VH-VL binders against DNA polymerase type-X family protein pol4 (pol4). Designs and how they scored, part 1

No score or structure here was measured in a lab: all are predicted.

Target 1, 98 residues: DNA polymerase type-X family protein pol4 (pol4), of Schizosaccharomyces pombe (q09693r1to98)
Amino acid sequence: MKILASSTNYVLHNRLSNSQYEDARSKIVNFGGEFTNDAAKADYIFVNYSQINRVRRELRTIGTPLETCVSCKLIVKIDWLNEPKESLTPGNPYVIWH
Positions, changes and structure headers below are counted from each chain's first letter, unless a header gives other numbers; Kabat numbers aren't used for antibody chains.
F stands for the ipSAE by ESMFold2-Fast; E and O both for that by ESMFold2, at different seeds; each is averaged over both directions (binder to target, target to binder). V2 = 0.75 x the mean of E and O + 0.25 x the DockQ between their complexes.
Where letters were taken out, [cut] stands.
Atom coordinates printed by the task and the answers are left out, and those that the model quotes come from them; centres of patches stay.

## First folded at step 1 (VH-VL)

Design a1 (framework fv_latikafusp)
Fold by ESMFold2-Fast, scan of step 1:
Structure a1 (fold): chain C 98 residues (1-98), chain A 119 residues (1-119), chain B 108 residues (1-108)
Amino acid sequence: as target 1 above (98 residues)
Amino acid sequence: EVQLVESGGSVVRPGGSLRLSCAASGFTFDDYGMSWVRQVPGKGLEWVSGINWNGGSTRYADAVKGRFTISRDSAKNSLYLQMNSLRAEDTALYYCARDYYEGYYFDYWGQGTLVTVSS
Amino acid sequence: SYELTQPPSVSVSPGQTARITCSGDALPKKYAYWYQQKPGQAPVLVISEDSKRPSGIPERFSGSSSGTMATLTISGAQVEDEADYYCYSTDSSGNHYVFGGGTKLTVL
């Protein structure tokens, strides 16, 4: 249950319904993580994308380009929150950028 | 549709160097990580090296760390493996593989290119 | 020097269920993947993330993982399923990627 302990997490709302977004936020808190509305403060950014170039475009649109995000460690597919078996490391199949 | 074609395999002496290439087509190359996986003829698979979508992060198996360098060229849709200080144990068929998430698992593989290190 | 251990061979008659095991200390915390390789061909992913079957893979293929052991199951094995099967996973750190030694499946 504490698999996100000591992490600050952001959810990219695009391609998620309001219900899916709130569900993801609840799961992050339940797994021990802190939630933030500021992508620039996040360790992990959860997205409903499998292609990193699309994520880069969206993050640039909200003022947080990956190239200048010092805090950003990993971009993670939102699906990982449904059944987190593995910790978030670059080798995790749900991690699309590190 | 998705195609990966390796080249550059040859016979080299121990201590020699060789550069392998992999030409990718049928997908947006910069959206995927890429890896090299090798196989000694008649034996099992061994992951060698991986590189992320933009080339900013690389990873190596302990057996090749310090000797091999992985790189990519988005303008040419190509992946490379520079192999230095080759050893007899590096003899293998080298596969180029599309990495679904940074060297964890592979959904498409090339046909392989054979590297033989012998005296 | 983390290792995934598979039996070197498994033999079944056509129509029988084949079970191939993969043992590793990190498997309770890490996903297992299964690749099929036929002679002269590149490996093909048949099971991802312990139990997910990729599109195009026959439904007779299934996977599971419990404790330190992952299992590939082929229900009603066919002659065309003869191949080498490799499990694949990471060590506990997630930094080292390893294949099992491979299992030769014989259907006859």
Scores: ipSAE 0.007, ipTM 0.605, lowest interface PAE 11.4, mean pLDDT 86

Design a10 (framework fv_latikafusp)
Fold by ESMFold2-Fast, scan of step 1:
Structure a10 (fold): chain C 98 residues (1-98), chain A 121 residues (1-121), chain B 108 residues (1-108)
Amino acid sequence: as target 1 above (98 residues)
Amino acid sequence: EVQLVESGGSVVRPGGSLRLSCAASGFTFDDYGMSWVRQVPGKGLEWVSGINWNGGSTRYADAVKGRFTISRDSAKNSLYLQMNSLRAEDTALYYCARGRYSYGYKYFDYWGQGTLVTVSS
Amino acid sequence: SYELTQPPSVSVSPGQTARITCSGDALPKKYAYWYQQKPGQAPVLVISEDSKRPSGIPERFSGSSSGTMATLTISGAQVEDEADYYCYSTDSSGNRYVFGGGTKLTVL
């Protein structure tokens, strides 16, 4: 299915093995999404931890501070890619920030 | 092979209503978001509204919010725009456009030829 | 209200390089897209995601983005490239989508 069609996606590599990172990339493409290595260009940022303050710190170090980007990105728990059933909206339980 | 064909454009009075349709063929309709983009003849492009692949999310330009409603019907492979409380500034050629991704407003890889809406007294 | 700014016109001679700019405050963080529109025709996507050229678009078309400015470049412009060119992108919220005002390219 193309549940990620209409999205540009970034995977925050921190706390992922190389195998997990490539698996996530493959799933994003399989679900119709575009993959980017530039977090600033992404609509959805997939992360392997749920603490938003950790995500904010990591994104700040790579030039994508969330405090200047209110409502411009969804931060999504990476395990959503294992069983995507509902679209990524702010109400989705896998979305930890919008 | 991908084709988008708009219909429903007409001359209407201010305050009137009109429904535009877009018939899609040559691709799996439910894999794509869709948008309406308008253009006053001889002037620039203006994005009007977008809808995601399953109809669960819609977006509108500020100029049409509350007056226009975008919808889709997967059984008919069709996109619609219900236009209420029409104003003179809504006069334009209305294009149906296929979004690259499911939200439909990211960018457009295919466009129809448009249907003309004229709002005049 | 967010706006993308383009020059209203650009003129080049056949075989010269045309450069069309698009300025917007969100461009450092958001992709730019470029559409070509010829009289009486629907727009055609010529550059996606700042710099990607769709299949079927001639190699003379290229795109780039740096800071608040995106640029469409046509190397060795041909008379058939005469058209209106529009940039398209989002504002910083990602919830509003806007076209630039358009640039008329003349090749004489």
Scores: ipSAE 0.008, ipTM 0.632, lowest interface PAE 9.6, mean pLDDT 85

Design a11 (framework fv_latikafusp)
Fold by ESMFold2-Fast, scan of step 1:
Structure a11 (fold): chain C 98 residues (1-98), chain A 122 residues (1-122), chain B 108 residues (1-108)
Amino acid sequence: as target 1 above (98 residues)
Amino acid sequence: EVQLVESGGSVVRPGGSLRLSCAASGFTFGDYGMSWVRQVPGKGLEWVSGINWNGGSTRYADAVKGRFTISRDSAKNSLYLQMNSLRAEDTALYYCAKDSWELLPYYYMDVWGQGTLVTVSS
Amino acid sequence: SYELTQPPSVSVSPGQTARITCSGDALSKQYAYWYQQKPGQAPVLVISEDSKRPSGIPERFSGSSSGTMATLTISGAQVEDEADYYCYSTDSSGEHYVFGGGTKLTVL
């Protein structure tokens, strides 16, 4: 399905195994999304975190502060990729920042 | 010192088969993805195939899909390219290359071997 | 379909600034990488992730990206910089890698 059509997506590797990271990248492409290795170019950032302040700290350490990310629309829990039943909107329970 | 040494290049007739090998040293081979890149003498670079760190995911250029198979043996620190149904257009120097990023799939290549020449002719 | 376009050749005098461009739709969303290849040698990475210079690469090499165009800049080009330069990036999916056609740099 193309639930991620027209989106550019980044996966924050922290707290993911290599297998989970590869699986997430594959699912993003399968769902119609573009994948980027540069968080600053992403519309959606997928993370294995439930708290936004931890994500903010990790993004700063890789040189992409969320405060300065003009492309960034949503921070999404990685679990959403396992069963993407609802579109990514600010009201989606997997979205932790918008 | 990271080193990649290719071998197996030879002269083969169209329709034939050939297996290329790449011996890796100086890094933890099982933690990195690997690629094969080819170059017709005097021409540009063309990415051929890639394999992730554990061998569970492989990618191929459209020109070789269904004919070439990439594989790895982490116990031997070796990468392979099985080439079947060879065509004149497959004539090139074949490079083995290491992904730049530990444990990330299909990033950019930071270290290359010196290449092994494959010639497909009658 | 995805393609990276480079000029076939660029010429500069020693000490001048050389600029090599790479154009492709996915470059607005994906990193560009630059490889240098001298005759009879394997390619060497000179710029990673649009603008990062690997250890051991002279400071005269720099990279930048804007929109769908990436640029390799060699400030004060030297005769030993004469080589073929290739840009490299992913398609829009991020899973297939593509090389540009290459640019021959001549330092006259």
Scores: ipSAE 0.007, ipTM 0.633, lowest interface PAE 10.0, mean pLDDT 85

Design a2 (framework fv_latikafusp)
Fold by ESMFold2-Fast, scan of step 1:
Structure a2 (fold): chain C 98 residues (1-98), chain A 120 residues (1-120), chain B 108 residues (1-108)
Amino acid sequence: as target 1 above (98 residues)
Amino acid sequence: EVQLVESGGSVVRPGGSLRLSCAASGFTFEDYGMSWVRQVPGKGLEWVSGISWNGGSTRYADAVKGRFTISRDSAKNSLYLQMNSLRAEDTALYYCAREDYGDYGYFDLWGQGTLVTVSS
Amino acid sequence: SYELTQPPSVSVSPGQTARITCSGDALPKQYAYWYQQKPGQAPVLVISEDSKRPSGIPERFSGSSSGTMATLTISGAQVEDEADYYCYSTDSSGYHWVFGGGTKLTVL
């Protein structure tokens, strides 16, 4: 079983280079996940952690208020895609909000 | 008046220690990753260290790993660089810089720099 | 360690076009940024994301990227454009940022 099997995933294109965005998208598919361009449909939202306050503002503007997303979705540091070893749960060090 | 002002540069002996400070004003400091970039007089720019918006991650150039420590204090809108075991090659003007992407982005704001001279 | 390569110097006459190059293996997939540094001053961003000119930067400055080479172009170079120019970009991971060695532009 691939580690993102049966998940729907969104990557916040918040000041990522096009290469970083497409690399993340490719890795998600490689790990068995479905990619969506609609954050409201995602189980996991991958974000650039170094921009957390800007990310909060941008999550609100894409129709997924942060407080709602935190309660219904896992917000994950995009770096997890470089070396995914453990499932995404609140205890995972790459999960920012749950 | 969005600005960064460095301080703390001085003349120190090899093996000595020094702490640099950078005071940020005119913007929400906690929204940005920050870096230190140095420049030997008459030479090129060299990235030294970076810290994420919340201080949760830090990065260091190989030349300074184990000797320098970057930190920040959001309540004081300040960035710091603790420099230990200073060497002659650390002599440089040290700039404080704000990263547009955070801690791996390009720099959109620079201070004037503070001069560190390591001399016997 | 990943490296961005620039020529150490470029010379043009006033009104001529200056071209400063930056070579790196990751540039086909990573954006390049350009900084101008005049003597005694902090660097100033003159081009972002390969080709984007920040507000306040004169129209004569432009950027492009093709393959492993990014280029800063100054059309009709002026004496006030004399400065050191640095490219800045990431390695292939997109997380490790590196400055080029810098190019001294002389307008004489």
Scores: ipSAE 0.008, ipTM 0.568, lowest interface PAE 11.1, mean pLDDT 80

Design a3 (framework fv_latikafusp)
Fold by ESMFold2-Fast, scan of step 1:
Structure a3 (fold): chain C 98 residues (1-98), chain A 121 residues (1-121), chain B 108 residues (1-108)
Amino acid sequence: as target 1 above (98 residues)
Amino acid sequence: EVQLVESGGSVVRPGGSLRLSCAASGFTFDDYAMSWVRQVPGKGLEWVSGINWNGGSTRYADAVKGRFTISRDSAKNSLYLQMNSLRAEDTALYYCAKEWFGELSYAFDIWGQGTLVTVSS
Amino acid sequence: SYELTQPPSVSVSPGQTARITCSGDALPKKYAYWYQQKPGQAPVLVISEDNKRPSGIPERFSGSSSGTMATLTISGAQVEDEADYYCYSTDSSGDHRVFGGGTKLTVL
């Protein structure tokens, strides 16, 4: 299943264990996505947060404010990677910003 | 002033072990990711290993994976590199470098002066 | 292994524009950074995130990135700019940090 084909993906490490972070990166690659170490280059940013305001603060801290990120399309709860059934669209329950 | 000071470099035989240390001062150590970068005298730079702000994430260059271990100690404001199974190609000046942010995603803004490791029979 | 490719050397006269290139397949999606290293000294960051100049770096230094190529430009090169220059970025996975092979800039 290549549900992330043609996407560039970033995982916000804050609030993830090293094991959870590695698992998320492995799943992204297995689903056909490319991984980036630079949030500003990402189409999708995966986070272990439920609140958009926390994500905004964290991304500002690493120099990638959501408001100025031209590449960023969606902020997605990392749980989606466990059972990805539907594509990432603004209506997806795991999407917290678009 | 912001400063990184490396120590621990020495002459060691192939197959030996060595531990490098880096003492940080002048900034809040726990807010930043840290890395080790090496340089063979007269040659180019090569990234070796990195660790994020709280030690929850570590990364290694393929050439050292399984042999080197990076760690940090917030109480001592220190970064370490444990080097095992040393090879001749590990001979280099080893720099400690501070990253701009707490995660392993950014460039190094502050470097130490380096500590020389020579692997020789 | 993923590599960033730079020319080994570039020569200019004082006051001329020096251009140093860096090629890599991941550069369309990853930022490029540039370091200056003078003999016996640690590297100094001169350009961050493709085109941002850190505080304290002379205005004659600039950067750009387009497709698979990043470029460091020194407008009106000075003798003190003579140094080795390294581009730096990550591979496509983001797991590995990679330096280019370095370019020796001669100003004479």
Scores: ipSAE 0.000, ipTM 0.573, lowest interface PAE 14.9, mean pLDDT 85

Design a4 (framework fv_latikafusp)
Fold by ESMFold2-Fast, scan of step 1:
Structure a4 (fold): chain C 98 residues (1-98), chain A 122 residues (1-122), chain B 108 residues (1-108)
Amino acid sequence: as target 1 above (98 residues)
Amino acid sequence: EVQLVESGGSVVRPGGSLRLSCAASGFTFDDYGMSWVRQVPGKGLEWVSGIYWNGGSTRYADAVKGRFTISRDSAKNSLYLQMNSLRAEDTALYYCARDLGYDEYYYGMDVWGQGTLVTVSS
Amino acid sequence: SYELTQPPSVSVSPGQTARITCSGDALPKQYAYWYQQKPGQAPVLVISEDTKRPSGIPERFSGSSSGTMATLTISGAQVEDEADYYCYSTDSSGNLGVFGGGTKLTVL
């Protein structure tokens, strides 16, 4: 299923090995999403964090504060990409910010 | 070759302490969270404790919380479990295992050591 | 408090399909893992994230998850598949690891 169709997606590399990062990128494309290297262009940001404060800090470090990201819709735990059980909505347990 | 080797298991009296070690080799240790899992001989598996890739988050099963401390040393590629106030029910084979570190919560293990036996008796 | 429930034993004849179930209230939102353990050996991961088969695991092993139940399926069971099988997941918070009680598979 193309569950990420018409979305632009970013993967926060922090806490991921290079192989985990490339695996996530591949899954995004396979689910119909577009990948971007610019977090400020993303609809969804996939992270290996369960706590939003850590994500906020990392995004500020790369020059893309979440507070000023107009395109950003959801911050999603990376493990959702392994076996998507539910659509990406604010109620999804893998969504940590909306 | 990815390997985990546990050591430190011994016979101790109730109320005693032990420190278990796990030596990791063949992979980038700091990319992975690590766990301790125990098994009473002939019985089932029980998750004991987990520590994330950077050592910044630790979790403990209720049965050991407040008595056991998990830690890691990146320079030595080693994982530790400090066990205090040992009880008879802590008698088990203790496995070191590598998890995938998907987030701050514990997630499944893919590589296991052979275990080290801890016996708590009088 | 939170438990994963497995049947204590399952028996099949060689070549038949074995199904081992794991039930838990958090399974709709938390992934299940399956481990095989033979006597005197460390556990071996045979299924990760509900359905993913690790490299080196025979194709006869598969996993699925629906609602509060995860299932390990061994199609065309072999005598060498005799082992204890454990499901593993996290509790609803994702903070604590939880193993099922284990299922002894006998292939007669």
Scores: ipSAE 0.000, ipTM 0.586, lowest interface PAE 13.1, mean pLDDT 86

Design a5 (framework fv_latikafusp)
Fold by ESMFold2-Fast, scan of step 1:
Structure a5 (fold): chain C 98 residues (1-98), chain A 123 residues (1-123), chain B 108 residues (1-108)
Amino acid sequence: as target 1 above (98 residues)
Amino acid sequence: EVQLVESGGSVVRPGGSLRLSCAASGFTFSDYGMSWVRQVPGKGLEWVSGINWNGGSTRYADAVKGRFTISRDSAKNSLYLQMNSLRAEDTALYYCARGPTYYDFWSGYFDYWGQGTLVTVSS
Amino acid sequence: SYELTQPPSVSVSPGQTARITCSGDALPKKYAYWYQQKPGQAPVLVISEDSERPSGIPERFSGSSSGTMATLTISGAQVEDEADYYCYSTDSSGTYRVFGGGTKLTVL
């Protein structure tokens, strides 16, 4: 089983070039995950931020406040996709919100 | 076609300084982290330094911390290594290497390498 | 200091399977990568992320990782596979990039 199997994933485009965004999308699919353009449907949201409060602000700006996201399980630093050897759990150092 | 071309290698005396350059072409330079990897002639590979996609984060091997500085110029598609206080053990072929990366970190691997530039530190 | 340990040399006959090992304490949590280097040439990535073969690399190359040991396998080794092979990974903190000492493969 691929490491993102059975997950729906969103990538917050802010602070990513178009090439980095497309690379992240391709990696998610290659790791077995589904990609969505709707953050409100995501299990995991990948971001190029280290601070959760900035992510909260950006999600509000696109109309999908984290507080109202019933599917959202984890906010994950995008760098995890470069070395996804350990599964995503709240204890993973790339997870900034759970 | 991805291409990395190093330059700047020379013979220098111990305590001297040297700046290496790497010219990148065939890809969007600002989408990738970059590293310098060295190899003493006839010996193994040693990672020297890495820089993330926008230059906001750098890392150095313990052997070069405080003496070497890695930098990049996205407008010129170029990577640099400023080497100060050079020692005999810094004698090596220096490779420029590309790795996929994001803002705060670099990818854990190198998918393309240049041919290297030779640095010789001798008295 | 964190190190990746490889045997200095491995010898096989043409058509035999060559196995090159790489040991390191961070390998249970960090990917291993394998590079091939022929004399006078830059290294070439032959295996990424423990077991993924890059486009253009012959199918006879494969990789695996279990516990603290990663293995590069070359099934049906060819004379042109003679080279130095290096494993590569990060330390446990993800801060330092580390190469193994290299293994010279001889195909007799």
Scores: ipSAE 0.007, ipTM 0.603, lowest interface PAE 9.5, mean pLDDT 86

Design a6 (framework fv_latikafusp)
Fold by ESMFold2-Fast, scan of step 1:
Structure a6 (fold): chain C 98 residues (1-98), chain A 122 residues (1-122), chain B 108 residues (1-108)
Amino acid sequence: as target 1 above (98 residues)
Amino acid sequence: EVQLVESGGSVVRPGGSLRLSCAASGFTFDDYGMSWVRQVPGKGLEWVSGINWNGGRTRYADAVKGRFTISRDSAKNSLYLQMNSLRAEDTALYYCARVSYDSSGYYPFDYWGQGTLVTVSS
Amino acid sequence: SYELTQPPSVSVSPGQTARITCSGDALPEQYAYWYQQKPGQAPVLVISKDSERPSGIPERFSGSSSGTMATLTISGAQVEDEADYYCQSADSSGTYVVFGGGTKLTVL
């Protein structure tokens, strides 16, 4: 299933190994998503939640602050890509910020 | 093959204006942030300005804020730097640089042009 | 204002290991990047995100970062490695791009 069909996706490489990053990218493409190198274009931004204290700084740098949704993008735990079941909405347990 | 070609560098008097251009080819221009980085001959690198993929966000070094304007034109695959109120300390080789994939939109720089020389003197 | 500090020069003999350091208070939270610049040429990115070597960069180049210090290591330096090396990072907010002052590597 193409559960990410019609979505544009960004993976925050910070705190991910190269293999984790490439794995995430492959899963996004396999699920029908478009990949972008600019977080401003993304509908979903995938992050390594285990490093969240460091990730907060990077998210603010790319214009998606934790406390303020300038573009109302969804910040998603990268683990969702392992078992995507339900759509990415604010009620999804893998959605961190909205 | 990624190519960035700068032009527009010239000799100008203090207080003058100049517009630099950078022609991009070999990649999808609209997918990348771009920056201008300058270097005084024989000296180090200094970041000048950055712009995101669609031109909606710009950033400037304090030394040029209020005098320089960065812009881009998707239809022409081109980056520009409008330089006003030029000073002697703006004399430098100006590089156009592509922002690497998976970044904040303003750094790091995976490809650079050859540079265009701007000389501000009386 | 925040700055990145590099030694102005490093000298090694061919085949020896060159180490170039870069110090900055924001390096625990921000990645370091390294550029090589040869006379008359544009800079070339040789290390990305502290330790990643871009495709095409020789294996003798490596990078690491710990605390407030990042290090570029060239194992078995060659005469063609003579160049100026610049580290680059960002201030703590990630808003401003900052370059180190550069290190001239001499391979004698």
Scores: ipSAE 0.006, ipTM 0.608, lowest interface PAE 12.4, mean pLDDT 82

Design a7 (framework fv_latikafusp)
Fold by ESMFold2-Fast, scan of step 1:
Structure a7 (fold): chain C 98 residues (1-98), chain A 121 residues (1-121), chain B 108 residues (1-108)
Amino acid sequence: as target 1 above (98 residues)
Amino acid sequence: EVQLVESGGSVVRPGGSLRLSCAASGFTFDDYGMSWVRQVPGKGLEWVSGIDWNGGSTRYADAVKGRFTISRDSAKNSLYLQMNSLRAEDTALYYCARHRYSSSWYEFDYWGQGTLVTVSS
Amino acid sequence: SYELTQPPSVSVSPGQTARITCSGDALPKYYAYWYQQKPGQAPVLVISEDSKRPSGIPERFSGSSSGTMATLTISGAQVEDEADYYCYSTDSSGNHVVFGGGTKLTVL
């Protein structure tokens, strides 16, 4: 499926093993998405959600504050990549910031 | 109402093979990842294997890697575990479990009642 | 092999607070989950993502996680809470899920 077609995607490495990070990258490519190492260029930022305050702090440390990211559209729970049938909109339970 | 029903448990000899099935009903099967979890009678729980919603990713516990294969069939709403080269330590009640909507590999919201596998000489 | 360590048993009187701990080196990075299992029954999820209580679970159940230790707390334990409790998380690789050894809770 091409549910991430034409999207540019970033995966926040915090609270992920290297293997989980690589698995997420593989799934993004399989769904038609492109990877970036620059969160500011991403349409979607995938995070291993623990709690919103920790996620916010970690996004700030990569130089792209959650509240001011011009190129960021949505912050998404990484678990969506295992169940990607639902579109990524603000109403999707896997979308935690928009 | 969500139901998971395991079957296929039997008495088998060491080195033998067995295929377990889990029939799912009451939900859209293809929207969920699934796992197998086993329990030796009177002992604790041990995760065995998991598969994501479309079968594109599978994971195995080190104790079963290379011997067990997890798979799913959307047309039959069924999960399978092919068990090869069975050992005495594989004797356990095998549960089918559904991955919850808010997690992928880490949280199970519904379980079946289990199917007993006994490996004996 | 990676393990989540739980005490084998915890005993409390009815109405007392029971605390069950789960220790693991990967817990700072990964969520802990808690399952209740009564004899002859399949496990039931009682705490999700360190501290979230699923619908239908009594309010006396709560969870927390700090550093390498997760804790399940049952405030005002009742006889019906007697069960085996398992913590659950991922190993250090994040690729395998792991159960703790289980804790038998006795409420007199």
Scores: ipSAE 0.006, ipTM 0.543, lowest interface PAE 13.9, mean pLDDT 79

